# VHH binders against q86w26r167to484, part 40

Target 1, 318 residues: q86w26r167to484
Amino acid sequence: SLVVLQGSAGTGKTTLARKMVLDWATGTLYPGRFDYVFYVSCKEVVLLLESKLEQLLFWCCGDNQAPVTEILRQPERLLFILDGFDELQRPFEEKLKKRGLSPKESLLHLLIRRHTLPTCSLLITTRPLALRNLEPLLKQARHVHILGFSEEERARYFSSYFTDEKQADRAFDIVQKNDILYKACQVPGICWVVCSWLQGQMERGKVVLETPRNSTDIFMAYVSTFLPPDDDGGCSELSRHRVLRSLCSLAAEGIQHQRFLFEEAELRKHNLDGPRLAAFLSSNDYQLGLAIKKFYSFRHISFQDFFHAMSYLVKEDQ
Below, E stands for the ipSAE of ESMFold2; O stands for the ipSAE of OpenDDE; V2 stands for 0.75 times the mean of E and O plus 0.25 times the DockQ between their complexes.

## First folded at step 24 (VHH; framework vhh_vobarilizumab_d1)

Design fin1 (at its last look DockQ between E and O 0.04; V2 from the best seeds 0.00; counts 0 for: pae E 18.6 > 2, placed apart)
Fold by OpenDDE, look of step 24:
Parts: sequence; structure tokens; C-alpha cells
Structure fin1 (fold): chain B 318 residues (1-318), chain A 121 residues (1-121)
Amino acid sequence: as target 1 above (318 residues)
Amino acid sequence: EVQLVESGGGLVQPGGSLRLSCAASGFPFDDYYMSWYRQAPGKGRELVAGIYPGGRTSYADSVKGRFTISRDNAKNTLYLQMNSLRPEDTAVYYCATDTIRHGDYEFMDSWGQGTLVTVSS
């Protein structure tokens, strides 16, 4: 079985994929159907030590002693979830450097093309634009589109996000009265941004007078709220601008080179303090052989896209 | 809400041709994979053809060379040109797209009411 799950940025593809793994592990999903479910984050594939199927399995299991031989005896009972195919390659985006397929990428391509483990099941998540790159690899696939939040789900999300009921109600009231915000909140990722922004404003005692008019404004409002001040006692605005510029540079470089994971050294190169940028960046530790290495990524690809876009504006002001 | 409305079915003689249409609404049609299914009497529903947003197409072996799936994104319409029709092509034809709700791994198939194609002498 081959299933392609398609959705725009922030629609919750990754969340769904992870939930599937969890529900399988707890026996609530696909009881008796799969012996193994392998979650593969496509942006992390570059971190594999070897471009071998065995290595991929070890990686997924988090155990180099995983019984690979046994696992491969019954491919039909294996499910691979390839999450974020668009984060593997983004050839349709402008100004991206053309990259040939790496051996590691090729490994996944062989899986998708059903050359490797032709009887296994595949679930692939991707954004719509990247589907064009995936299509040539697919023979027969079920294509499914992930839907955003319903009205009820939006309300529920606000109630769950805010621990204070009054805050939740207030925030939701603001959003319901604004068609742009309300529509934007159909996208779970954007809904989170909006909730976070509103929460930040409330915590700071700021009255939301001006409401965003578009998605860009929403992100700008968020960024403006959470950009850290300069610790050096300097002009807060200058420090904020510096950090913004640096984030834009990081994002732009990443997009240009199709990179979505960043080492700490890369952050330093851009004069960014990862731990202080938790509003924008997430970090994870990865086992690379005998070493553990920390990598940073934008909390969501939409942030990277936003900062990339902003990089053009920031340059113009220089 | 996803809505699909099929039309164009009817009675045709063997060797004849029909063109089915599916009017789509309630979703960004141009970004969606679309497909045609058919269900013959006493048989299960089977995939006939699919078309990607970029225009790539796929066909069941039984209809290859005879059927052509196409789409008009400006009109939010899916088409199935059926040529050289055979009695075994007799079925209710459905336009389809698949969706899933956020947080729910249950797949939802969106179908129209279908249009009946009868191939008979």
C-alpha cells in the first residue's frame, strides 16, 4: 500500500504522522497489520551515517542491534512513514541550487519507487508543490489531502491552548471578530502562531488594536512580540533588528541550499543564540555514531519560509 | 464541504463514446489529485483513472488506450473521455478525491452520486 498525504504548511501532517506511530504502538491503530512502523523524518535523512536500508532501520529503531534480518523477512508487515518529502528536495522553489540526489535521498527514492521492499506499505507526507517531484516516483498510490481545523476544532484549540479560560475566551473573541484571523486559524500551525501572539500580547498588557490583514502580518506580529531584546543594554530596537536580520539570513541560506537542520556552529556564524530563540527555533539531539549532536530547525517550515521572504526586504533597507 | 457532481452518463452501443464530467467545489481543485472510479453491478468499486495536479495521469489496465482523464482547473471540472466502450465498461462512474481530518487518521472518501454508463447493443 502506498499513500500520499498532502497538505499545505502547517496543516498538521507531521502531527498526524507521529500520532499514527503512537497509536500503532499502543495497539489502537492497525492492530495485527504491521510488525514495525518506521517513522522517517525526511529532513533528518542527511544525518544517516550510511545510505543503506539497514542503517535506516537502525536509525528508526534507535538501536544498532535491531534485528534487521528478521525485520526484512516480512516486508509486507512493514510500514514506512516518510514525513516531509518536501524537506528532502524542493526543486521548484526559486533560487535553489540544483542538487543531485544524494545516496541517502536515493535510498528513499528506491523505497518510493518500490524497488526496495516492494511489498511494504508507505505513507508519504508532502506539500502540494513538492507533489510534482513525487509524482514521477509513484506508480499506484492513494492520494489524501489533510484538512485544517473545522470551526469546532478551532474553538477547541483555543480552549486547549490557553490555560486560563478567560484568556481563551478573549483570544477567541478577537479571532472570531476578524475574518482574516479566523480563516487563518483553519491551519493548525497558523492557529498556534495566532494564539501565541495573542497570549504574548496579553501577558505584556498590550491591547490588540491593530489586527493583521494577511498571513505576513500575522507572522510579523508574532515576530515583533517574541524577538528578544539586546542583553548589552543597547538600543532594544537595534538588537531586535539584528536578530531579525540574522534569522532571515539563516533561513535564506537554508532554503538556498535545501537545508532545514542547522548546527550550533551555523547559528553562531549568523550571530544567533539558539536557546534564546525558542520562539522561532527548535532543537533536537541526534545520535550520530558514538556522538550526540544538537541541531536546530525552525519551529515550522512556515517560519523558515517567512524569514526567507523577509530576507529580501531586510536587504533593501541596507 | 467537498462536493462532486458527475454527469454525462447514458446508454451507448459497443464501440461508442461518452464523455463524463465532474463538477468540483469546496476545495482547491487545482491542487488536488482527482480520480474516476466505477462500480459494476455485483462488483466492487474500482479505480479507473487518476490525474495529478500537474497533469500526470494513470489508468487501470482495462481502460488503457481507450479512456482519457483530463481536468480543467479554471472550471474546476474533471473529465473522462471514454472511447471504444465495451459491455464490461457498464457501471456507475464516480468522481473522487480523498481527505483526512486533522488529528484523525480515518480517511474520508469524497464521492459524487455517480453517473450510470450502460454499454449495450
Scores: ipSAE 0.538, ipTM 0.799, lowest interface PAE 0.8, mean pLDDT 89
Fold by ESMFold2, look of step 24:
Structure fin1 (fold): chain B 318 residues (1-318), chain A 121 residues (1-121)
Amino acid sequence: as target 1 above (318 residues)
Amino acid sequence: EVQLVESGGGLVQPGGSLRLSCAASGFPFDDYYMSWYRQAPGKGRELVAGIYPGGRTSYADSVKGRFTISRDNAKNTLYLQMNSLRPEDTAVYYCATDTIRHGDYEFMDSWGQGTLVTVSS
């Protein structure tokens, strides 16, 4: 079976994919159906040193001694979750080209086309913008759309997000008075951005008199709240504008090269200090062969898209 | 240029049989997934059956057990044996393959002209 789970950024595709793995492992989901469930992050697959099925299994298991022969004995009892097809990176494709492989020879493309392990089950998550590249690979796929939070789920999210019920009530009242903002909170990732923004405003003692009117305003409100100031306040606005331009530059270069993971050296090239920018960038350690290496990404793909769009407002000053 | 030419359609009574053929040229037939689609009047195009290079097959639930897809790699020909035909199988049937251009990430489906199958009491 092949299922394509699609929805806009932040609708919970990755959360659902990871929950499926956990629910399977506890016996709640598909008991007895699958011997193994593998989660594959498409943005991270570029870090795979070998494009062989055995190496993918080692990487997913975190163990280069995984029992590959036993795992592959009954491929119909395997589920692969390919999360974030829209985040598949160009450097991975460049690595394949250096080895003389065409795109049809890549492991993920062979899995999707059912040429490798044709009896296994696949779940692919993606944003709709990538369907142009995915659809030609698919032959018989069921499509599912994720719609996000119900009105009740939004209310519960706000009540859970804030530790103080008065703070939660105030935040939710602000959101409910703005139809655009309330409808945007249907998307769980946007709901998180909005709650984070409002909490940040309240922690800073600021009063929210004017609310965002669209997605761009929502991200700008977040950015304005969390851009780091200078110590002692002397050049806070100059530092904030410099950091904003640097984030835009990183995002633009990333999109230009279809790159979603960045080394610390790349951040330094853009004058960014990753640990200081936790509100915008996250980091993870990845095992590359025997070595462990730290990579950064935007906390959400929507931030990379947002900063890329903003980069067209930045003029060359040199 | 990829060329797919379907034949073998016609009028048949319910419960009857037909065998569709698709002559393929312009690509290495042995290496490609081949499929049959159908389109009934006023409906969208639906996948009916597919066959992988290694011979594995798949079928839509509506035709499982009645239709058999096969290929003859020596003749570059795809077949669909249709048994126990029903009025709901009335459609134009299309032969298809996916084609990946070397050096490109674009994937394009190639289609034949179609052959009409009519199942009528």
Scores: ipSAE 0.000, ipTM 0.129, lowest interface PAE 18.6, mean pLDDT 75
ESMFold2 (binder alone), look of step 24: mean pLDDT 83; pTM 0.840

Design fin2 (at its last look DockQ between E and O 0.03; V2 from the best seeds 0.00; counts 0 for: pae E 18.2 > 2, placed apart)
Fold by ESMFold2, look of step 24:
Structure fin2 (fold): chain B 318 residues (1-318), chain A 121 residues (1-121)
Amino acid sequence: as target 1 above (318 residues)
Amino acid sequence: EVQLVESGGGLVQPGGSLRLSCAASGFPFDDYYMSWYRQAPGKGRELVAGIYPEGRTSYADSVKGRFTISRDNAKNTLYLQMNSLRPEDTAVYYCATDTIRHGDYEFMDSWGQGTLVTVSS
């Protein structure tokens, strides 16, 4: 069967997809239905050196001795979770040239069109705008919309996010008194940004005098809280303004080329020090042949879009 | 040109049986995965069963144990034996194959015109 989970950026699609893998592995989800469940991050698939099914399976298992013949014996007992279809639309061009692969050919597209393993089960997550690119590939799909947090789910999220119940109550009270902010928190990704901002203010001992009044203000509050202070040298390239411009530049380049993973060298091209920007960028190490390479991505799925939009405001020559 | 022509549909009582056939031409039938899909009124098409060139088969959960897919590569014909039919099986049934060509980078989805199966309640 094929299921499409759709929802706006930050609605918890990736969290749900990863939780499904965990729940299956522990026997609480789909017991006895699937022999194997494979999680495939569409933003990371550009790191796959060959478009062969065996290589995808080795990559997903982290094991070059995965029993491919056994796995493929009963394809109807396989589930592939393809997370973030909107991040697959333009593969990493340099890797494609090195692999000798046509731009139109993609293993994941062959899976989606049912050319490869046509009886396996697929779960695909995507943002709604990218659905236009996905719909022509689908033969038959059930569609599920992720709606965001109910009022009860927002309250539970605040209680879970903060270690201290009194801290959680104070943060939630601030949010509830601002109708626009409370409504924005129905989007889990925005809720995370708001909670992170409030926690940061409380940890820094700062008093919240003005609450954000719209989505842009929410992200700016987070940015203002977590941009690193100037270093000991006072160098202009480390100023808060310079770092903000560099994050905007990285996001704009990424959006323009539909790139969601960045090498450390790319960060340096934009004058960014990844370890110092953990509030905005996360990193993972990947085994590529004999080498281990570090790649960065924006920590929250909406930050890349936000910094791209913001880039028009910080470009003084536009 | 790919041609897929379904036949064998009709009206049947619950618990009855039908056998669908699909005559295929215009492509090397014995090299391709073949499948049956169905579409109930107001619904999307759903996979019913599939069969690989070597004869390995698969089925949707809703039809397991009741339907049997088979192929005769010498006659370029795909079959679906449907037993223990239920009102929920009422649909137009389509024979399908998928073709991919890397030379001109074209995907071709090929479907027959369909054959109606009606199971009275």
Scores: ipSAE 0.000, ipTM 0.117, lowest interface PAE 18.2, mean pLDDT 73
Fold by OpenDDE, look of step 24:
Structure fin2 (fold): chain B 318 residues (1-318), chain A 121 residues (1-121)
Amino acid sequence: as target 1 above (318 residues)
Amino acid sequence: EVQLVESGGGLVQPGGSLRLSCAASGFPFDDYYMSWYRQAPGKGRELVAGIYPEGRTSYADSVKGRFTISRDNAKNTLYLQMNSLRPEDTAVYYCATDTIRHGDYEFMDSWGQGTLVTVSS
């Protein structure tokens, strides 16, 4: 079985993929169907030590002693979830450097083409624009679209996001009164951004006077709220601008080179302090052989896209 | 709610042509992959053709060169132009899209009622 799950940025593809793994592990999903479910974050594939299937399995299991031989005896009972195919390769992205397939990318391509483990099941998540790149690899696939939040789901999300009920209601009222915000909140990722922005404003005692008119405005409002000052407690506009410029630079460089994970050294190169940028960046520790290495990524690909777009504006001001 | 309504089926002679239509509602049609399936008597449902939002198309080998899938996003309508029809093309044809909601693991197959195409002399 081959399923392609499609959705725009922030629609919840990754969330769904991870939930599937958890539900399988707890026996609630696919009882008795799969002996193993392997979650593969496509952006992380570059971190594999070797471009071998066995290494991929070890990576997914988090155990170099995983019974790979036994696992491979019954490929029909294996499910691979390839999350974020677009983060593996973005050939159609603007100003993206074209490169050949790496051996690690080739490993996944062989899996998708059904040359490797032809009887296993595959679930691939991707953004619609990346389908052009994925299509040549597919023989027979079921295409599924992930839906955004319903009205009820949006309301529920607000209730779950805010710990204070009054705040939740207030925030939701603001959103419901604004068609642009309400529509934007159909996308879970954007809904989070909006909730976070509103929460930030409330915490700061700021009244939301100006409402965003588009998605860019939403991100700008968020960024404006959470950009850290350079000085301990002092808001310096110059400092904020510097950080913004640096984030834009990081994002642009990443997109240009098809990179979505960044080492701490790279952040330093851009004069960014990772821990202070939790509003924009997430961090994870990865076991690379005998070493543990921390990598940063934008909290969501939409942030990287936003900052990349902003990089053009920031450059014009210089 | 996703609604798909097929039309255009009927009786046709071998070598003839038919054009099927599928009226779609209840979802952002212009952003969705759409497909045609068919089910012949005593056989399983099989994919016939698919079309991406941007207009890219794919076909089963059995219909390649004879069938053309297209879409009108302004009308929320999917089409299947069937030329050089053969008796083996006799089947109920279904318009389809697949969706999944947040929190739901079950892929929701959305199908219309189907439209019968009979190719017979």
Scores: ipSAE 0.149, ipTM 0.616, lowest interface PAE 1.5, mean pLDDT 88
ESMFold2 (binder alone), look of step 24: mean pLDDT 84; pTM 0.846

Design fin3 (at its last read DockQ between E and O 0.85; V2 from the best seeds 0.00; counts 0 for: pae E 3.7 > 2)
Fold by ESMFold2, last read:
Structure fin3 (fold): chain B 318 residues (1-318), chain A 121 residues (1-121)
Amino acid sequence: as target 1 above (318 residues)
Amino acid sequence: EVQLVESGGGLVQPGGSLRLSCAASGFPFDDYYMSWYRQAPGKGRELVAGIYPGGRTNYADSVKGRFTISRDNAKNTLYLQMNSLRPEDTAVYYCATDTIRHGDYEFMDSWGQGTLVTVSS
């Protein structure tokens, strides 16, 4: 069976996918239905050393001793979760680059087309923008859309986000008085951005006098709160604008080349200090052969898209 | 809350045509894959046609070439143009979309009330 789970950025596709794996592993989801559940991050699959099914299984298990023959004995008892189809990437290395599809993308295409393991179950998560690339690969698929937070879920999120009940009540009151913010908080990722912004304002002793008037204002409020100056700069405001331009440049280059993971060298090329930018970038270490290599990504794809769009506003007139 | 209201069903002679409409509300219709299903008396529901946000369509083999699914995103309306109708097309027709709420795993099948199409002479 094949399910395509879709929703705009921030609707919780990855959180749901990871929770499904955990709940299956603990026996609370699909008891007895699947022998194995494999989580595949489409953003990270470009890091797979060899484009073969066995290597994908080793990667997912975190164990080069995984019993591949036994796993593949009953393909109908396998579930693959392909998370973030819209985040498939071109190879980093020139020698792996092909005129069209990468070898890693070809492996995923064989799974989706049901040429490899045709009896296994697939769950694919994606943003709507990638459906045009996914549709030609599909034959029979159930399409499911993730709904946003209900009113009760938003209230619960605010209560759980803030450790102090008074802070939670004050933050939620601000949001409830602004229809734009309240509606935007239906999207869990935006709700996180709003809560982070308000917490940042409270930690800095700021009083929220003006609330965002539109979606762009929400992201700008977050950026204004957390954007650090360049630690090598002189004037902090000019330095902040320089860091902003650099984030926009990184995001634009990434979108242009369909890249979502960045090496430390790429950050330095854009004059970015990854550790100082934790509000916008996250990092993970990956074992590539015998080496450990650090990669950065925007904390959420919405930030990469936001900074890309903003790059047109930050460009200087020529 | 997803709301779907079908209309346009009726009695038609074999070889005739009908156009079904589905008014949609409560979700961002432009972004959704939408479908038509039908259920004949005593049978389960079967997929008739689906349409992606970008306009790509798919059809059951039994209706391909005779039925056309379309959408008007400005009106939040899904259509099914049914031509060359046969007695076997007699069924209640439903428009549909599937959703899941964040925080639980249960898929929510969202269907309209249905509109009856009878093909008889």
Scores: ipSAE 0.268, ipTM 0.699, lowest interface PAE 3.7, mean pLDDT 80
Fold by OpenDDE, fold request of step 25:
Structure fin3 (fold): chain B 318 residues (1-318), chain A 121 residues (1-121)
Amino acid sequence: as target 1 above (318 residues)
Amino acid sequence: EVQLVESGGGLVQPGGSLRLSCAASGFPFDDYYMSWYRQAPGKGRELVAGIYPGGRTNYADSVKGRFTISRDNAKNTLYLQMNSLRPEDTAVYYCATDTIRHGDYEFMDSWGQGTLVTVSS
């Protein structure tokens, strides 16, 4: 079976995909149906050592000793979850401007086209806009849309986010009294941003005077709350603005080159300090052969999109 | 709540034509992939045709060249033009969209009640 799970940024596609793996592993989901469930983060595919199916399986298993031969004997009992098709990265090598698909991308395309392992099950997550790139690869697929949070789910999220019950109640009360915020919190990713923003304000003893009027305002409020000073130790507003411009530049460059993982050297190029930007960037260590390498990414793709959009505004002010 | 209401079914002679309609409500229709399924007596439900938000279409091999799926986003309506109908096309036809909620793995196929198409001499 081939299923395409669609949802806008922040709708919880990745969360659902990971939960599926966990629930399968615990025997709650698809008992007896699949011998193996392979979670593939599409943005990480560029990090594969080889553009081979075997290497992909090793990567997914986190073990080069995985019994690949045995696994491939029963492809009908395999489930591949390709999370974030729209986040497939282009190779870092400048020279390969070749108009063609990278070998690593081709590997996934062959799976999606059902040329490789035609009897396996596939779940592909993507944003709706990226569906245009996926559609030509699909012969027959079930298309599923992720719905936003219900009222109950929103309430539950606030309760789970805040460790302090009083804070949770206060935050939720603020959101419920604001139609814009309440509606925005239908999107799980935005709900997180709102919760984080409110928590930050509460911790700083700041009164929420102005409420966001739209999604852009929500992100701006978050950025304003958590944006650190520049690496030079300057705490001036100018310093903060510099960091903002740098984040925008990083995001824009990433989008332009279809990159979502960034090396430390890339951050330095933009005069950014990764550890100081934990509110905006996440880091992960990846095993690349015998080496471990740290990569940074925006905490959510929506941040990258936001900063990319902002890059046009900050350039105009120069 | 997602609502789909199919209409336009009926009795038609072999070689005849029929146009089905599906009125959609309760979701952003213009952003959703929509599809037609059919279920013949004693058979499983099968995909007949699908249409993407951008207008791209796909068809089952059995209906390719005879059926045309289309949509009117302004009216939140899905259509299936069926030409050169055959007895084997006899089935209940369903308009479909699939949604999933957080915490529930049940891919809930949202189907209407369906509309019966009978092709008989």
Scores: ipSAE 0.482, ipTM 0.772, lowest interface PAE 0.8, mean pLDDT 90
ESMFold2, look of step 24: ipSAE 0.015; ipTM 0.537
ESMFold2 (binder alone), look of step 24: mean pLDDT 82; pTM 0.828
OpenDDE, look of step 24: ipSAE 0.475; ipTM 0.769
ESMFold2, fold request of step 25: ipSAE 0.177, 0.243, 0.187; ipTM 0.653, 0.689, 0.650
ESMFold2 (binder alone), fold request of step 25: mean pLDDT 84, 85, 85; pTM 0.853, 0.857, 0.858
OpenDDE, fold request of step 25: ipSAE 0.478, 0.478; ipTM 0.773, 0.769
ESMFold2, last read: ipSAE 0.000, 0.235; ipTM 0.383, 0.672
ESMFold2 (binder alone), last read: mean pLDDT 83, 84, 84; pTM 0.847, 0.852, 0.849
OpenDDE, last read: ipSAE 0.475, 0.478, 0.461; ipTM 0.767, 0.769, 0.761

Design fin4 (at its last fold request DockQ between E and O 0.75; V2 from the best seeds 0.00; counts 0 for: pae E 3.8 > 2, unsure alone 64.5 < 65)
Fold by ESMFold2, look of step 24:
Structure fin4 (fold): chain B 318 residues (1-318), chain A 121 residues (1-121)
Amino acid sequence: as target 1 above (318 residues)
Amino acid sequence: EVQLVESGGGLVQPGGSLRLSCAASGFPFDDYYMSWYRQAPGKGRELVAGIYPEGRTSYADSVKGRFTISRDNAKNTLYLQMNSLRPEDTAVYYCATDVIRHGDYEFHDSWGQGTLVTVSS
């Protein structure tokens, strides 16, 4: 069957998708229902050099000798999890661009339209903003929404985030006294940002005197806590502002061109040092043919969206 | 907890009209895809119509042009206007949305109690 799982940035779609794969593998979820479960990151699928079903399966398995013939014998016993439909990218390699096709979009679109493997099961995660692009591909789909954190779930999250119960109690007390923060923490990704900010303040011996009063303030509090200077030998405040502008520039250009995965050269174009920006960017090495290449992404799409939105405010303020 | 309460069903002559309502609570109604299903005697439940938060709609072929789904986000209410009713429209009609909580692996379908529509003369 086909399920569309939707929720705003930070609602836990990727976390749920990853947990489902793990629990299927351990026999907790869907025992006996599926022979194989494939996790496909839509952000990363652009790295697949060939747009054939066999190559997708090899890539998902991480094994060039995966038993493709056996896997495809009973397609009704397959589940594909297509995570982050809103994060599909256009090809960045010249050889794929020169062929005039977007092979990854074509293959995934054929799967979604049930033209390829029409009896397999699909779970597609997406943000609502991409539904306009997804809905025309759907014939019959079950639409499912992720609920935000309940009050109990927020309390549990704070208790598990902080290793010290006293730190957890102090952090949660600060949040509960601010209606804006407490309501914002019903979004798990925001809850993580708030906890990270407060832990960073506590580790630096800082006392929280002013709490954020809106969503933008929440992200700015995190940024102010973790934004490093760029080590050009200048004033720390000036170099931090330059790094902030560069992060905004990277995020804006990425969104404009629907790119969420960046090479080191793209970071250098924006004067960014990836290893020094671990609080905002993560990296992975990928085998692309015979070469190993390092790619960066924002730790979560929420950061890319935040810096993109900030790029308009920075331009307006001149 | 998601709650859905349907109303507006009844006995109607062929060619008549009814307007079904569904009062929703326990979730952010404004953000959710909502749908109507129906179950005729001796048949399974079938999708009748759906509506996205922004107002885009879809319909089963059997009701296209006769039924109109709509929503009032200020009142957390979903509607189904049924015109030109036929005997084959006789069914229990259900308002529906599907949700999942963090940590749960099963999708929870949320359905109301249903409202009976009977079309006969």
Scores: ipSAE 0.266, ipTM 0.656, lowest interface PAE 3.6, mean pLDDT 80
Fold by OpenDDE, fold request of step 25:
Structure fin4 (fold): chain B 318 residues (1-318), chain A 121 residues (1-121)
Amino acid sequence: as target 1 above (318 residues)
Amino acid sequence: EVQLVESGGGLVQPGGSLRLSCAASGFPFDDYYMSWYRQAPGKGRELVAGIYPEGRTSYADSVKGRFTISRDNAKNTLYLQMNSLRPEDTAVYYCATDVIRHGDYEFHDSWGQGTLVTVSS
């Protein structure tokens, strides 16, 4: 079976995909149906040592001793979850000006086209705008839309996010009284941003005077709350603006080159301090052969999109 | 609530034609992928045809060249034109849009009640 799960940024596709793996592993989901479930983060595919199916399986298993031969004997009992097809990265190697698909991209394309393991099951998550790139690869697929939070789910999320019940209630009250915020919180990722923003404001003793009027305002409020001041003792505002511009530049460069993982050197190039930007960037260590390498990514793709959009506004009047 | 109401089924002779309709409500129809499924007696449900929001179509091999899926977004209606019908096409036909909710892995196929198509001499 081939299923395409589509939803806008922040709708919880990744969360669902990961939960599926866990529930399968615990025997709750698809008992007896699949011998193996492979979670593939598409943005990580570029980190594979080799553009081979075997290597992909090793990567997914986190073990180079995985019984690949045995696994491949019964492809009908395999489920691949390709999470974030739209985040599939292109290798930066300048030299590969080749107009064609990278070998690593080709690996996934062959899987999706059912040339590789035609009897396996596939679940592919993607944003709707990226369907144009996925559709040509699909012969027959079930298309599923992920729904946002119900009212009950929103309430539950607030209760779960805030450890302090009073804070939770206050935050939720603010959101319920604002139609824009309340509607925005239908999207789990946005709900997180809103909760985080409100929490930050509460912790700083700031009264929420200005309520966001749209999604952009929500992100701006978040950024304004968590953007660190520059250590250089100068005008704190100028420093913040510098960091903002740098984040925008990083995001824009990433989008332009279809990059979602960033090396430490790239952050340095933009004069960004990764650890200080935990509100915006996440980091993960990846095993690349014998080496472990740290990569940064935006905490959510919606941040990268936001900063990319902002890059057009913060461009210095040259 | 997602509602799908199929219509247009009936008895037809081999070689005949039939047009099915599906009235959709309760979701943004124009933005959704829509599909037709069918379930023959004693068989599982199978995908017959699909149509993307932009109008691109896909068909099962068994119906390719005979069936045509189309949509009218202004009317929130999905169609299946079935030509050159065969006894093997006898089934209950369902229009579908698939949604998934958080915490529920069951792809609740929002199926209508279906419409019966019987191809018999």
Scores: ipSAE 0.393, ipTM 0.725, lowest interface PAE 0.9, mean pLDDT 89
ESMFold2 (binder alone), look of step 24: mean pLDDT 79; pTM 0.795
OpenDDE, look of step 24: ipSAE 0.376; ipTM 0.721
ESMFold2, fold request of step 25: ipSAE 0.188, 0.224, 0.249; ipTM 0.634, 0.657, 0.664
ESMFold2 (binder alone), fold request of step 25: mean pLDDT 79, 79, 80; pTM 0.794, 0.792, 0.801
OpenDDE, fold request of step 25: ipSAE 0.378, 0.389; ipTM 0.710, 0.726

